# Designs tried in a protein design chat: VHH binders against o26223. Part 35

Target 1, 191 residues: o26223
Amino acid sequence: MKLLWTSQHIKVTVHIDGKVSKMDVLEAIKTRRSIRKYQDREVPEELIDKILDAAMCGPSAVDERPWHFIVVRNREMLEKIPEVHPYGAMVKDAPVAIIVCCDSSLEKIPGFWVQDCSIASQNILLAAHSLGLGAVWTGVYPLEDRVEGIRRLFSIPEHVIPFSVIPLGYPAENPGTRDLFDPDRIHLEKW

## First folded at step 19 (VHH)

Design U5
Fold by ESMFold2, look of step 19:
Structure U5 (fold): chain B 191 residues (1-191), chain A 121 residues (1-121)
Amino acid sequence: as target 1 above (191 residues)
Amino acid sequence: EVQLVESGGGLVQPGGSLRLSCAASGFNFKRYDMAWYRQAPGKGRELVARITTGGTTNYADSVKGRFTISRDNAKNTLYLQMNSLRPEDTAVYYCARDAWESYIDSHFDYWGQGTLVTVSS
């Protein structure tokens, strides 16, 4: 498949060999927004595979890689998530959700898995955005009622900790751009 | 200490105009998205308009083309210009600091005290 980008009013050069110009990583980071409204459109399995591949590319404490992922497409299950996760109401409208979990049996050094699963969760958001999807991180851990509710709903064993639920789909809203750089948060050499 | 103080409400005839202001203090205003919400008697709060730090605006369908949200970062002030007012616009209007990127609760975290807008003949 060849994709060509040209313009008479501006100079635009793109590769002709079937590659579409892809989103730069800094652009993806700066433009990613939480998306809570989705089109009635399926997300291909191939895109989910790419997103999960990206999720697993993050660093982890002593390379322990404690993460596991549950991919939820079943409508009945998606509609039950808000019953145990009250701030996850948008999940019922998503074509798919990813639950990020920690398997504590994979921890090499206790206590760093939260950072590890946070890295995986953020990579999911960025990868989805780069593929033209919208997503939102809905927090589960450390809220005990949410952890237990999600564990019960998906039959997650006691040694596995659900960390986040990430609904995703083709976006049906545009929250817009932001200017968040704050020089007062930068400390040179010391506090 | 975050403070949001609305002003500019009042009684106006249908078809009239009002400009609401919200004075913000206690945070770096220019780095936060802002919104206006309203609540009519016996109703829940509803979003009226949002504006991002990047200047993107979004409006409820019921006010599109009639209301304009804007901000003045030098004055730490959020505005809502309300034109072509209708009786159904009657409500208490609230300035809100948007927390759209929150991952543990709803997407707002601070509200003002509100200013009453009454549209009646």
Scores: ipSAE 0.635, ipTM 0.797, lowest interface PAE 1.3, mean pLDDT 88
Fold by OpenDDE, fold request of step 20:
Structure U5 (fold): chain B 191 residues (1-191), chain A 121 residues (1-121)
Amino acid sequence: as target 1 above (191 residues)
Amino acid sequence: EVQLVESGGGLVQPGGSLRLSCAASGFNFKRYDMAWYRQAPGKGRELVARITTGGTTNYADSVKGRFTISRDNAKNTLYLQMNSLRPEDTAVYYCARDAWESYIDSHFDYWGQGTLVTVSS
């Protein structure tokens, strides 16, 4: 059975009109793009709640769920993030940002929190996209200067590690579609 | 080793046309978004055009309607057709492998040495 991967042009119709177009999980994954430009439009709290709900649904090491989330809407704080995060320039233009953190005191097995917070971060991106929002993962950990910068800025306790900053908003750009499938990266049974 | 080699630059009069080429090697060209950016004398680098693996194109406002980015995956080559050239288009043009989905600092992880485009009467 030749799986004819019909390149279904999943037209991600970003319904500008606030209608949350239902997309399936594969569509969300395949059509998601990093968005770094946002409309001058507020993101409803209900959407943030849904995104955070999704962020907490991923697996974690021994299901310890060490993640915490700082939701930032304050304009002054959003404008300060780029001062400590060189790749965070777009954050000042976003109506909201989520900072994903790890509470290290919750770790049962050391080191897996990076995977856990990565899963949470990716779920935020996918959820945002599925809800008609644009988002981008701006890496904080393991860059020490960024970690400490964000820590100081948000008075994050020493045992809590900022991991990522994710600005969100209604998208004001369209990076376009991708075709990234690479069969050369697939090995059968052995390398 | 990833290599990008630009060609096609030169001197052209205002209103003229040039076609830039970028020969890519050392990576799976077909699976990467590509872009052109330029740097004018005394100015910073700016994105000119982007083309995704899916064929979506984006342009800077300053070049919309005048420039066309395209790719030939079979030849591992990126192109920039530049029409209606203006003096302000004078710059070194660079081909870049696009890292749009990087969660760290750079949208471009590789670029060539550039090709000079001079638009002058």
Scores: ipSAE 0.587, ipTM 0.816, lowest interface PAE 0.7, mean pLDDT 90
Fold by OpenDDE, fold request of step 20:
Structure U5 (fold): chain B 191 residues (1-191), chain A 121 residues (1-121)
Amino acid sequence: as target 1 above (191 residues)
Amino acid sequence: EVQLVESGGGLVQPGGSLRLSCAASGFNFKRYDMAWYRQAPGKGRELVARITTGGTTNYADSVKGRFTISRDNAKNTLYLQMNSLRPEDTAVYYCARDAWESYIDSHFDYWGQGTLVTVSS
């Protein structure tokens, strides 16, 4: 069965009138792009709350949900993040960033927290997009310099591991739509 | 191994046209966004044009209306049609595989060696 993906040009009509058009989950997944340029516009707290709510809805190992989130709006702190995160230059231009962390003391099965925090991070990206915001996942773990840099900067205790930094804002760029479906990566019943 | 090989550069008069090509190999070309960059003497590398797998194109303001990026997936080739060339367009032009969705590295993971475009009377 050749899944004929009809490229429906989902015109994400960002209605200017503050009404967040409801985007379905498939649309969000398909149309989401990393955004590294932001408007000079604040993100309402309500949207951040919705994003964080979504971040906490994913599965985790033994359903432990070991994630923590640092919401950063302070301009001075946002400007300092690039100093310890070489690929975080855009963070200084974002009105807000979320740092996803793991409390290792909550981990029941070693190593699965990476998956847990990844799920949370991806949900943040999808939720942000569905709400008309742009975001980008900037990797922290497992790069030791970034982990320790973020740890020190935000006084994160030793048992808590910073995983990702996700700046968010209203997008000031449009990377465009993609078609990434690859049937060659699909195997039926056997390899 | 991923390879990008640019061609089509040369000397052209102001107002002239040139078409650049980039032959891609070593990866599934049709599943990657591609871009053209340029670097003028004494200047930094700048984005000229981008094309997504979905066919969306973006251009630098300086080349809008003059340059057209396109791709032939069957030939694994990226193109840059350059019209109404100006002396300011003089640069080495680079083909790049777009790594826009990378969360650990730069926006582009592979580059060609570049092709020189000189616009001069």
Scores: ipSAE 0.555, ipTM 0.806, lowest interface PAE 0.7, mean pLDDT 90
Fold by OpenDDE, look of step 19:
Structure U5 (fold): chain B 191 residues (1-191), chain A 121 residues (1-121)
Amino acid sequence: as target 1 above (191 residues)
Amino acid sequence: EVQLVESGGGLVQPGGSLRLSCAASGFNFKRYDMAWYRQAPGKGRELVARITTGGTTNYADSVKGRFTISRDNAKNTLYLQMNSLRPEDTAVYYCARDAWESYIDSHFDYWGQGTLVTVSS
């Protein structure tokens, strides 16, 4: 039974044979939306591995690759995240969350880790979307209360900085398509 | 400065119709998703309808088939056509700029002052 979830614009044809149809990169970028409602359905480990693989493929400052990832499936822990992360309310409803962290000891040039972890986080979102999952970036850094909350909750060492919490799951909402191109933000040769 | 100004509210009988307008200024209107919220007396604010920059619409179940959200980008105006109004639709209706893709906090970053809609016989 081909469960064709025809959301109007994201034909994620999950072929019965476990082969996820490849989404074009531009399509993935253009059609990706934050998803904060999830189906009561588990995410296969294989998909998480693919997502994490993608997360690690981005550039970083001097190729420092300072990122670490905490994969959270434990229901109790997922339910606790909103207690320390007010914007993370949807995490309790997700089957899995990825916490993107920076190991500061791996940073070669100070400050660029934010860019590195941002790239990793965005790749997670894009990969998730291309695989038929919904995800949302919930910012942790640089909000001190959230950073410390997540740190304590997951016993993260002091030299490791939680950056983002990204719940993932099969989407149970459709935020719709956007047109965000703004030529007023483009300057030719000079400002 | 971002401004949202609602209009079109008023008293209407059950089964009647109203069209709300929201005049937007201070930002590139066509590049933002927009929404209508409402707040009835003694109740919390609830989403009524949302429209994306791409024209995708979403509605609360309570208003599906009766309400239509639309936008005129040339006029920087958001609309809510409300048909078959019911007493339970009585509320202050608010226009909001959507920040759905925010990774920090609220799904909406700006609100209007609201316009009162009263449905009563």
Scores: ipSAE 0.455, ipTM 0.768, lowest interface PAE 0.8, mean pLDDT 90
Fold by ESMFold2, fold request of step 20:
Structure U5 (fold): chain B 191 residues (1-191), chain A 121 residues (1-121)
Amino acid sequence: as target 1 above (191 residues)
Amino acid sequence: EVQLVESGGGLVQPGGSLRLSCAASGFNFKRYDMAWYRQAPGKGRELVARITTGGTTNYADSVKGRFTISRDNAKNTLYLQMNSLRPEDTAVYYCARDAWESYIDSHFDYWGQGTLVTVSS
């Protein structure tokens, strides 16, 4: 027995085995690269929604879910980011950027929010890649001058901590794939 | 400790060829992407070529078709074959571990001491 769902405006390929015809998760993890050059092409809101849905699927300390996301599409704001965040120079060329933030009022276990927001940030990168987009994580926290600069630029409250700025778009470069497995980093039973 | 030692630079006439070598030690060379950078007199360092552990290569536009980056993982050595050299290629050439995936400044990259290439008649 096979179940097929279709509509005229939305098409979803459903495999008989129950798998969607998408990139394998291990392949996505191995082939994702930092992309800093983008096509002059808009990223649909639908794809941003899927990326942020993936970001929010990450585990968090005691399920605290401390993350907030600022989606930036305004050209003037994108052009101002490099003025306070030099790691984000490529943001001027991106159609959209996502700022990952921690709301410290949601913390249940002090200090674990860094892991929580790191997980969300990496999920953004993987989801973007799986959707045919390129992205790069540009670090903000813990660099105090960058944290304060981004906070001022986006009117982020003092109890909210900007963690990363992630520009994304359809890629205009291909850095290539790598073979990074290093058995010397693996320790069996003990150090 | 990570060490990168360049060699093979020298004086060459326009149109000539040189092969640069970089001996690497102190890390698992075959698991790191590698690059060549150069710094001309009075200018900043610029990327010349890079090679991933998967064999993908990328070149600066100014050297495409003339330079070839390669690696010998058995000898922990990176190479740059430079053909059809021009006076504009005059620079100190640096071997580097690539930091493409860094999410902060690349100021933690490892660089060699450099080898001078001078192209002049």
Scores: ipSAE 0.654, ipTM 0.807, lowest interface PAE 1.0, mean pLDDT 88
Fold by ESMFold2, fold request of step 20:
Structure U5 (fold): chain B 191 residues (1-191), chain A 121 residues (1-121)
Amino acid sequence: as target 1 above (191 residues)
Amino acid sequence: EVQLVESGGGLVQPGGSLRLSCAASGFNFKRYDMAWYRQAPGKGRELVARITTGGTTNYADSVKGRFTISRDNAKNTLYLQMNSLRPEDTAVYYCARDAWESYIDSHFDYWGQGTLVTVSS
């Protein structure tokens, strides 16, 4: 039997090939902000993989998992997005964007794919934030001109619906802290 | 009904100062980020300054060091102190409820009728 309270070690923390950091989930949710200015710095593929892994962990209606993701790094393609998505101007300045899509052939129960893709989109934002990146959800669906423009630009088939375009990168701005809790929005037992 | 009413605009010589006010009603003012925008004749509206519910402020590069945004939550009032005014600051100034987190690309959801600031000799 060894009693550990009578001896203590001086502890040294060592990080291999960089820092490992994690953020409490409530902190991530409360501190995530839309980021529309990015450093001129590449986002490693490993981070994109982690973000998309997180996106696919979301629940979906009857576990239908209707989502597909297009990862866009090509500068010429990123610069064309504002031509069909006029308020997505920041996308041309991002090192990478993720297009969240619904494959309607995977839809098992009609009409819930919007919630499914919204869950995946929000998970992308939170995962990016937890990894030290900034992102913004730019709405595509249900704006028909944006849907068709993005579909045309990326050769998305007719049974696949582009839902959102999410540019991301290392942030070059800080929108600041907020205090948004509003008890008037809470209804106990009934309205 | 959300209402934002700007005041304090006028004619000022270059190098002068003005203080704009925005009276807010119809919503829980302290729970919303607020902003000032401006629009010069024939130009689009541009962000001038923002202030969050947490007190963080951000400014357009063209006004940094000259303009100061502030808020009084007890009076439901947003302010813009404008110092060292230049002819390029001539515009209609709008108070806005900030929508920074909008995913539809509208950066504000309510704004007032504006107050004209003219900087000229």
Scores: ipSAE 0.633, ipTM 0.799, lowest interface PAE 1.1, mean pLDDT 88

